# Ledger of designs, part 1: VHH binders against Pentatricopeptide repeat-containing protein At3g56030, mitochondrial

Scores and structures below are computed, not measured.

Target 1, 310 residues: Pentatricopeptide repeat-containing protein At3g56030, mitochondrial, of Arabidopsis thaliana (Mouse-ear cress) (q9ly43)
Amino acid sequence: STVNPNPTASPGRRTCVEFDNLIFKAGSSGDFEAVRRLLNSRVVNACFNTTATFKFLTNTDSYSSSLEDLRRILPQTDAGYTRKHSYETLIARLCKLGRIDDALVLINDMAIGEFGLSTCVFHPILNTLTKKNRIEEAWRVVELMRSHAIPVDVTSYNYFLTSHCYDGDVAEASRVLRKMEEEEEGVMSPDTRTYDALVLGACKSGRVEAAMAILRRMEEEGLSVLYATHAHVIGEMVESGYYALSVEFVMAYAGKDKRLDEENLGSLASKLIKRKRFKEAKMVLKEMSVRGLRMGDALREFHEKNVLQS
Structure headers, positions and changes below count from the first letter of each chain, unless a header shows other numbers; antibody chains are not in Kabat numbers.
ipSAE, averaged over its two directions, is called F for ESMFold2-Fast, E for ESMFold2 and O for OpenDDE. V2 adds 0.75 times the mean of E and O to 0.25 times the DockQ between the complexes of E and O.
Where letters were taken out, [cut] stands.
The coordinates of atoms that the task and the answers printed are left out; those that the model quotes come from them. Centres of patches stay.

## First folded at step 1 (VHH)

Design g01 (framework vhh_7ocj_1; at its last look DockQ between E and O 0.07; V2 from the best seeds 0.00; counts 0 for: pae E 13.4 > 2, placed apart)
Fold by ESMFold2, look of step 2:
Structure g01 (fold): chain B 310 residues (1-310), chain A 119 residues (1-119)
Amino acid sequence: as target 1 above (310 residues)
Amino acid sequence: QVQLVESGGGLVQAGGSLRLSCAASGFTFSDYAMGWYRQAPGKQRELVAAITSGGSTRYGDFVKGRFTISRGNAKNTVYLQMNSLSVEDTAVYYCAADYEGWDYSEDYWGQGTQVTVSS
């Protein structure tokens, strides 16, 4: 059996994965009446839509009309959460496919049908546009949000900030921070994603010590740090020659998530071996062994030959 | 930049076996679900197998236990072991990556590898 996101369900009930598989088969065969029924039925079974729900929609020619069929049946789903979440999931899928104009068509469909536009519906659109460096289009989407009286939130600004920080564009990043401070009805507070963007910017500029200072302030304030942000810092430390510091960094954060510890310590050890930093690599592998962390085959072989036998 | 490179395809007799590999780069491999799809000429693309970042697997109905998907996260590689092949398995096989997380990443496809099963 597959691990079920709804663990209290009986063995005879459909899982979220099973609903997604049924929707995939129905959509792939052109049976959109079945798609409509399954979208309604899964919510009754406490199985919310996932990133897999509309995977049958692709950019291949054989499915070129599937969006129009989905546009026909989505208004016919059960009103309320079911219909709203189906639109949100489809918009997110279209953004994953790079079909931003189609996603905006669905925004318009939701507006005309009064199906409950909200800030979260726009997030995947803003994220995609900023990641593709289509910044002017992303600001036009912000203006569209405002035209519908939909508030621009910290998450929305963080997409812009992250994009500018990836580019090392301090001037534009500063302008985004000023816009955040100017938000009506009070001072908008930086959140974890805001600080993650600033850490990323420091890393992209090769300023590992500044990135570490920002991380320390986040921890002192009780803010959590995203795992992907740790990976960027570790990578930059190794690229910049801070080998001992990289070991200290991963050891300071180890112990909270065993799967992540296995990935981070293993990845660091591999990078150190590639750089011929065998002293530091042996320390990492020794600690993996002490903590009972699994190693990949190559690391296990190195560990056995160079740590256990040396 | 994202890159998916398939290998291991070719010509095989019915009843034979092939092992496909897909080497991935340009993204955090452990955050992605990986999959194999196939498309024969004039037919629709169909799911063969998928594996989540946590190792859970899913197979197309036609597989009937003949194929096994696996992943080596340390090597950034996904594999498809194909046993008991028949002429109906002849197709181009595509490796695909799907981001498990936020909805701001595209699905990625390899260029495909030809599998031809002769009778």
Scores: ipSAE 0.000, ipTM 0.224, lowest interface PAE 13.4, mean pLDDT 79
Fold by ESMFold2-Fast, scan of step 1:
Structure g01 (fold): chain B 310 residues (1-310), chain A 119 residues (1-119)
Amino acid sequence: as target 1 above (310 residues)
Amino acid sequence: QVQLVESGGGLVQAGGSLRLSCAASGFTFSDYAMGWYRQAPGKQRELVAAITSGGSTRYGDFVKGRFTISRGNAKNTVYLQMNSLSVEDTAVYYCAADYEGWDYSEDYWGQGTQVTVSS
């Protein structure tokens, strides 16, 4: 919003947002010497780049030359963290804009200049390519990582896994899991994101029992099961007509997290009512009442008329 | 609108204690790992403590045994209890949120709160 009317601040007083606002003004006006000075002063002020730092860079013609100006000034920023972090932030911004070829040019600049190329630089590129189903290009980026001796981490593999799971391609998802297990560093362990992607994939494929098995596996491995993961399973059960099973599912997981219970039972009751599955909906609402779970206004009204008065 | 708002920073004497709080809004708090990072002027940002959605914790080597991270899902808040503070703990402390679900969202960061430890 409103930019600080006094741009001169005491060292350590200016916030990351204030730096982003100043950089936006400088970049928008073509003052890249000011951008360079501001990037240098952020670290001195115990600040770092955010997703807003390079928002002045867009796909419009007015900003198309800004990338070449940034490529000129970034090597002139202070060596080490400041320069490395600025490259990382700009690469992420270019990926957000869909400018993958430009992001790869910056990675090459980092490699040639020895500016601290690392695994996290590649994450936004892999994320964008896999989300756009540009899978062969994404694997070429993995080969680029290997050519620079950059480790391929579980996050990188999860992007591929998520893409294939979203498409319901179980065979390709299985290939990615095997590649993870064959990594040179000790066995790469699936994390919460890995299992959430697998649950999503099973749901997208209509394989409700497979989704439940994966969820149970997460718990056996001591991993936290996300609210989103529960929502995938509940949504698919209802969409596929597994009404009784959906009730059994939310009951089986009830009693450990009151907020999760309110979300799971409330969401399920609403979906069942919408599908006119009143017998199952009443069972869920009765359980919510017994457990003292909060109901939204619509569910409370339905409960009073159809459960308490029946 | 996603927001992470830190509080509890300030000036303290060496050997003293502070408790930082980070109030989160605009997202499903229970699906995010929460962390505390710090950055001193001229230094790289470093991990202080992190807590997963399931409550598992990890600490930076220089704070282990002195600092404790915890979370309150009902209040959408993460805490950092800092004991036995030293001058070397002087930094801006940042709250961070990292989505643990399948759709990789960008990390969220607070604006930071200053902690200054006097000798």
Scores: ipSAE 0.603, ipTM 0.836, lowest interface PAE 2.0, mean pLDDT 86
Fold by OpenDDE, look of step 2:
Structure g01 (fold): chain B 310 residues (1-310), chain A 119 residues (1-119)
Amino acid sequence: as target 1 above (310 residues)
Amino acid sequence: QVQLVESGGGLVQAGGSLRLSCAASGFTFSDYAMGWYRQAPGKQRELVAAITSGGSTRYGDFVKGRFTISRGNAKNTVYLQMNSLSVEDTAVYYCAADYEGWDYSEDYWGQGTQVTVSS
């Protein structure tokens, strides 16, 4: 309950954490007028909401009353960014609590009030539903978006794609992609997250060659590669016992991005060591050394002990 | 329960420096990659820096050598040293565990800390 002051804060200005704490106290005590004032004040002070802003709202006996109070005061926040941002933040909080229906109620509030309803407002809902494998409900939300003339973006579809890919259901993933193409008349372009999901799906289905093909396509498209994307492939190769192939993989992609090389080779070396594949690990570490790539402490120690002293 | 608690954010003048810290609990810290992300208003969340359990690092393109991520396993803490800050760096910065995963669950994210860079 004590405000943890940040010593680096300018006199008279509160930190984001301080605002969150104040809002927590106000919300917990039922002082929602104070909550409203603080929501306004923090934006004026260039302090955006965080995932902790509405942490006082929990699945307790006071939940319903608190939500009603929030619904009452949010329209009274400063118009524009402050109000919209507050709704977005609260919707995200509700999604975290598993209160999807209540999140949808707030969507309706925003629509009625014309409080800046946009695609991004639906992202937490779609993300939560797809993660919970409530796919049909998620599609109903997509329809809701359309009913409000809100465009469905790549991010929205990626939630569906990611969910299916995580499950290793390549067939359903493909269906989503086809649907994207059909419904959006080919206007929608895959982004880095789209490809990441596809690579993940290929890996989860044990289709390493397909994963690599997708990576090649990604490169052809000039998209930046997430660390996770390569990690999926490396992880799957090692998990499947394709040790030589994993070495070939990281070597084939090496030389273009030093940081990525450090990540890929370092990660692979670590995984190989954990599986007691020391021969292959040494190969990777030697290559790291030759290329002047930075090694983590553990890898460096291993290299010194097993490569340099051999 | 996984807990990530960020600190070190605040207001700083352009050209200044900040050091963010993220204290982690509720999981085996040494087994997880850690990362810093940021989100500015109206923009998507983006990777700032990541560090694997083995110590390999990756940075966003915008970092350009200005930031350094490090981890202290003994303290279960990940750090982000930010130098030469600009107004464009203004955002909420989030600590994340297991950044290699597909699921960017809130369970593996910190609450966020505001970084504001003034001109």
Scores: ipSAE 0.011, ipTM 0.326, lowest interface PAE 8.6, mean pLDDT 87
ESMFold2 (binder alone), look of step 2: mean pLDDT 86; pTM 0.879

Design g02 (framework vhh_7ocj_1)
Fold by ESMFold2-Fast, scan of step 1:
Structure g02 (fold): chain B 310 residues (1-310), chain A 120 residues (1-120)
Amino acid sequence: as target 1 above (310 residues)
Amino acid sequence: QVQLVESGGGLVQAGGSLRLSCAASGFTFDDYAMGWYRQAPGKQRELVAAITSGGSTRYGDFVKGRFTISRGNAKNTVYLQMNSLSVEDTAVYYCAKEYYGSGDWYFDYWGQGTQVTVSS
């Protein structure tokens, strides 16, 4: 069977949906004792909190009603994983709603109650603040982490790096990298997301050769290149007029992952056709055919009429 | 415009020492990591040493313990002190300025290089 229940992995959609629906009903009706019991029993049934668990909490909700009730019952959930994970999930929901001050109140509740405050609790807040370009507030959150002796990890720094790189702010991106480098050697190691941000920044600044050098460095470090990283490089090569190089790039990375190959070659062919670079587009489509890669309808029709010519 | 000017290369006997200097201009020196790379004939360019704006250093495996990178922010200069030189250290040495504030990740400006030749 395709059903393989694993208590250490997230349960299937139905079990999580069932608990989320019950919690939604209880929370919507003001039955927070039922919410508390459901949060406890969910873990016993090997079903963990999801992004939908606190969906009844909205930005149209009264700050004095549902959140205050949750703050009352959460300390009464089962100690350990259940309580910690419930706080983490609620903080993530508040961040999604833009209720940053409320999320900070819950962090203070976790600290006072000694409910397992850890680095991952701060990730949704840093992510939300950096995405909204509220950088000064995000750095104050980092100071809050340090005040609680919570380690600032590579993921936390990656939120700042990604934000600055997305904006093409090389100076601020450089400052973030220096803060990472000033951590103890071996404690702060750049990961795949760090390099993705740097490639994005190089692409946003129009520096294709820099993006390629960073990509080669990722491979030298033994890191896997993300699908998004390939998309950044391909897009910038085409935007900057490096058509032949873009073909060479997708060919060089072909043969390891069929889905990546379909995405890379298909996307490149579409972009080349749009720019009327038919010679390069035909080369890419022919390679897709030779490799047995699936084409979307538009590419298949173009290929049949312009390459196969039966 | 960014300018990097290397000096201090030359011919030296095995076991000897050389100090390379790189004078930088055209950017806010204090804000950037600086590095030294080398390229021997028939080999790819490899990292010798890098120093961040905060003074943290990184070294290539084959030079660790023998070479020391340092920076003089007041003079906009980065240095490479090369001790216990061996024939394998023979290469053109390039000064580099970082692109993204990490000495190991990418350098976007390179000097003209300075030749170091170590004889037996």
Scores: ipSAE 0.000, ipTM 0.270, lowest interface PAE 12.7, mean pLDDT 80

Design g03 (framework vhh_7yz9_2)
Fold by ESMFold2-Fast, scan of step 1:
Structure g03 (fold): chain B 310 residues (1-310), chain A 119 residues (1-119)
Amino acid sequence: as target 1 above (310 residues)
Amino acid sequence: QWQLVESGGGLVQAGGSLRLSCTASGFTFSSYAMGWYRQTAGNEREWVAFIDSGGSTTYADSVKGRFTISRDNAKNTVYLQMNSLKPEDTAVYYCAAEDFWSGYEYDYWGQGTPVTVSS
């Protein structure tokens, strides 16, 4: 992996990193008027808030009343994008710190002040609660969304779906899908993350045939398939002993994306070698060679000694 | 009202062939993925073959190269062509239709058609 430590700078006057550093200095020194001005000026430089924008806010800072100062200045930021995005970013930071109740206070502030409360404000809260398996609380947040007439989008449902699918809980995943179907027709279209969660769930429940059906449907709908989605299927096939099927799978998807092919065939060959399925591994390595796909050092050595030489 | 009716099973000698058919009614067949499963006494149903709505096929390792799944959407029918049959292929064969939105469950199963392969 080659990285350039001095990448070509954007022609913009200030970068998002530069704004984050200035906001960090101002917030750390208690200069919240400077924080307000920096949040306002950021958008004119084609910058947006990042996960680092409110990094001066920590659990230790809760004793210094930094959150109360932010609650005072945020209503004074420019209306529209600046104010809404600043609330969104701060809510995300509070969620990362585990301060869910504080995040809900900010949502209430946005609702009372009519500061443009939107679906994306709830995403970090739903994500955090579902990842921590606090599912009942997450559904109460969905109820809060509905009480404010905020639509529950595919991303919101994807957090629940991913959580249940990761646990192999097909029954709860099915209930989430039914709730998605109850939304207005044409509004709730599955996206790449929906299908990734469903493929993961099928794999975790040992349903290889279902995982493959979901992947094909994803491609039929013209969605971009994540490398991770293929990796779920390949991993489960090998773990379940479907070695010949795994070879057929990677061959069927080969020829469209060279990087995906290198990842799929390389990963499969490595897993087959680990399982001592040398016949299938040699078939995959031979195909990699025929297609001109790049092999890592270990696979290249195995290929030369066991496919080309023996 | 939703029905899957299998046919084509029977007694066949090892090395022989059978073609199973499964005709669907009561749902939009062309929108469903179709699968074949088999079950022997005392065992769970095991997956045999799968075909999606677009015609892409997948097979269990035990039947690959010997069995072929296909579909005819105009006739609402899925087929399983079984060649080079072995005594271990003896089972009751079921077709199934999968509703993607039901969370990976096959929603509808046929009554099954028995296949007996003599040595």
Scores: ipSAE 0.000, ipTM 0.164, lowest interface PAE 14.8, mean pLDDT 79

Design g04 (framework vhh_7yz9_2)
Fold by ESMFold2-Fast, scan of step 1:
Structure g04 (fold): chain B 310 residues (1-310), chain A 120 residues (1-120)
Amino acid sequence: as target 1 above (310 residues)
Amino acid sequence: QWQLVESGGGLVQAGGSLRLSCTASGFTFSDYYMGWYRQTAGNEREWVAFITSGGDTTYADSVKGRFTISRDNAKNTVYLQMNSLKPEDTAVYYCTTDYGDYEPLYFDYWGQGTPVTVSS
């Protein structure tokens, strides 16, 4: 066979993965000229960088040397999307490694070289700093955005909001919301992530009723509700002892998305079993069976022993 | 449901060996990069080893030459063979796929981890 068949379920991802494998080999062997060529050629093949593209770059001393080689070859990649996206992907990788100062150097490289610096290159830095509770440094990054005339978008504010909501810091979360409200009319609209942060904050403050109201507001606004948002609510209901309400919640949302249902009912059943709430757990497992939902091995064994044979 | 289940941890003497396993379900395993991270008391999660969909591997300097990551796509399982174990390898070991570290959705897919204790 000399001709590949047409791609099926995941055509673009498989080709991108193959380029990532080649880049990983080249980068790991120190062949940065090959890395440059591969970054250029993948776009010609309608492939794009992934979160794995720069996985050969780690926080070891040998890979710190690789960063200087990358800084040399990246300006030599094809102008436009290829170069911009390569910088964006590398900045995200450095942030994942906790190498914030290195990421800021690359932002400066992009600004000086006029390589299409935009708000999305700042997202991984803000996300990492807020997750590490380095809030003052994160606000300095916001000032850096403003100095480059880069608009601070809802995603940037959502990182601050999520961090404060996770900590249950209502005062700081409220300050972030006020800053968002002070933006120009129509420029700053709350999105799915804004509401997810607010649901998380309500849950962390033990206000399950408020969390449910915010979730309903998301639905009324026509926003997509994340699986994580359901998980926040389910987790807090169980933590607070609202076992019957948790069953009602997963049942009310069942029937729309089979994967969500498997996640919601499976997670709830496991949490109820752990808390020895066997009556409620059996109700959830019975509903999973009725709906044809997939169970993990532990839940399947429990269901067969305690529900199907009872 | 995307699921990662770690196993194989335990108590071993320094110089001993352990093999950790991570079984994946709910996604096309062979398409994904897989990795092992560890967390010691009071510290952030530390990357240990990574394997690409094509089978290429990379390791943290602290484990290079002692640990081997491998995968069995037929079993949807990634392994970490740990040889010449040291007390400083004591940690909870977590399996992950490289997708969506910035997405709250994916935090639930980091599994429970498997504890490893290396006595002196």
Scores: ipSAE 0.000, ipTM 0.297, lowest interface PAE 14.6, mean pLDDT 79

Design g05 (framework vhh_brivekimig_d4)
Fold by ESMFold2-Fast, scan of step 1:
Structure g05 (fold): chain B 310 residues (1-310), chain A 121 residues (1-121)
Amino acid sequence: as target 1 above (310 residues)
Amino acid sequence: EVQLVESGGGVVQPGGSLRLSCAASGFTFSSYAMSWVRQAPGKGPEWVSSISGSGGSTLYADSVKGRFTISRDNSKNTLYLQMNSLRPEDTALYYCAKDYYDSSGEWYDYSSQGTLVTVSS
């Protein structure tokens, strides 16, 4: 889940939405002195930058006058968290727009200006490059991190691991794991996303047994399991024809999180119905009813029809 | 009509090995995942291992992983379980099944006599 940093504003203070709207208007009209003042005053009003703060920036393959204006005013914002967070937010926005070269320019600006360059600044760019399968460029960004004595953390490696695991490339995934083991800066420990990537890779390779073992190890280490991790396992069980095992799996994990249960049992029932595995689907739907779990319209209609014909 | 006939059980000392077989008929064998299920004296059924229809994917209970190997020969409609490093707690009646569902043993597609495996010194 995402953490919303923007609680209800105090009386007399602007909300983060109001700040984003003002910054959008100022940025769209080319009033970057107003943008600078708004970025500074935001912190005083206990508001923080959001994904919408720099929404006035658009996708372009050419030089952007707006970006050059931002490069001029950002060093003039209040030092510390405000300036650092503004650079981080802008880099994330440029990455979302596919403007990778522009994001790298801002990272260089942070390094030269001593604006608190840190590992998290590189995360959006590694994420974007690996998702676009620009792997060689992503490794060059890792070298850039090392040149600035920035530790390559587990999150950074997870982007590469996820990309290779999504492709079912066990050999490349194994190479990434070895590089993680060779990391000398800090303590490199697998986290929830590392295990999710490995489970995905096992599933994409048709290795349901490996996926279940990795999931169990993740739980034994006390790590939180993502809904996506369960979805990988359930999907692959059904794809491989392990229908009864998929029912056992969702039943075994049921009872701890109502939303996860609704997602797991609902998704499984839908997949079983699509595969015409009606006996298993009915078992899942019956369990959903017994546990008071919500069904989508299609599942509710299927369940009601089968109850009437029993 | 689905028919499953298990064989290969016997008495073996701890650390020994046995290979179980299951001859299947009455359905398109290669289209179904197959499982081994065991029932120890005084216990409910316990799922042991499963294999996909093509044989490309296998699953094992933690208690047997690394010791047991499930395999199949679709040309012979036969399922196998190679059991190595056997322990007294592996003593059970072993069944093959088209699919295993419930740890309570209430739902799986078999009705055979099974094959008895006894591990004792």
Scores: ipSAE 0.000, ipTM 0.202, lowest interface PAE 17.7, mean pLDDT 79

Design g06 (framework vhh_brivekimig_d4)
Fold by ESMFold2-Fast, scan of step 1:
Structure g06 (fold): chain B 310 residues (1-310), chain A 122 residues (1-122)
Amino acid sequence: as target 1 above (310 residues)
Amino acid sequence: EVQLVESGGGVVQPGGSLRLSCAASGFTFDDYAMSWVRQAPGKGPEWVSSISWSGDSTLYADSVKGRFTISRDNSKNTLYLQMNSLRPEDTALYYCARDLEYGDYWGEFDYSSQGTLVTVSS
């Protein structure tokens, strides 16, 4: 008799990884009818598409024929969740491959077929275009969203805000914030990504105190502060010579999240050592040791030779 | 390599409560946002809730907002779903899922497990 390791599992139930492996094999061999059947079968196994589902689709000479086969079979998948989610997953894959025009064609396929086009379908496209600094094309995508009566959400605007703030373009960042404010009766509340972009902009402008004020407001509003947000502040403090303040900053934020503490104190110690600020670096390393925080090999060796061997 | 093991499902009366757990191994738990997804009998999968890598940011489907609470304990590599005021329509297999990157592509789930059954019935 076989022992079921999970008593809630149905006999023969496949995992999402197993489905992705089967789809990879079928797609790689050009068996798109098998791909269609596997996509339909995922729902009965309570599986969902992952970033690996369409990994067989790559920038090779078979790309165009594989995409055309996918465009043929996707409308033939089961209506509702399966079809909608399969289009969403493929659009995200096309964006990762840099195939933005093909992703827009799939969005048009979804709109014509009435396959449940929604805001989330546009997120990968806006993210990719803004990360590549293709801002004018990204705004044309926003216009496309509006032409389909698709709401432009905080996440969509955050992609633009992050891009402009990364470039230190305060004027364009302010323009994006005004566009968010002009959205019709939607209470478009800033989220963690909005504040992260603003902190990035403050840091790129050398305004350390402004960045600190924004971080305090995020915490007061109960929003998660991203690891990148603290990294921006720490980096700018060190770059601008605020060494003592950088130590105070990481100590003040310590004790709430061990993983964040490891990143903040470790990164700061490394930057201080590079700047030959050994007194401040030793203070940070001592605190890491006291708090039981993990050190990378280089920091551990420095700590053992310069702090522990006192 | 990546393993997710759900537990805590069972039979409960309408208005009752259950707490689901998901034990994670084979990856750095703190580096990933986590989600709960459910599939009701005869229906497709429905996203229920997500939590950021530190646990400070949470998102909920409208159907469960105010009734369910997602949380995590990174020291134990464990994800939780506290389900209060349960309704018959909450009857489903509940799955724990790892998000590859929080906030870049919502709905991209990586490595789901076999699930835990929740039945709300009188």
Scores: ipSAE 0.000, ipTM 0.356, lowest interface PAE 11.9, mean pLDDT 78

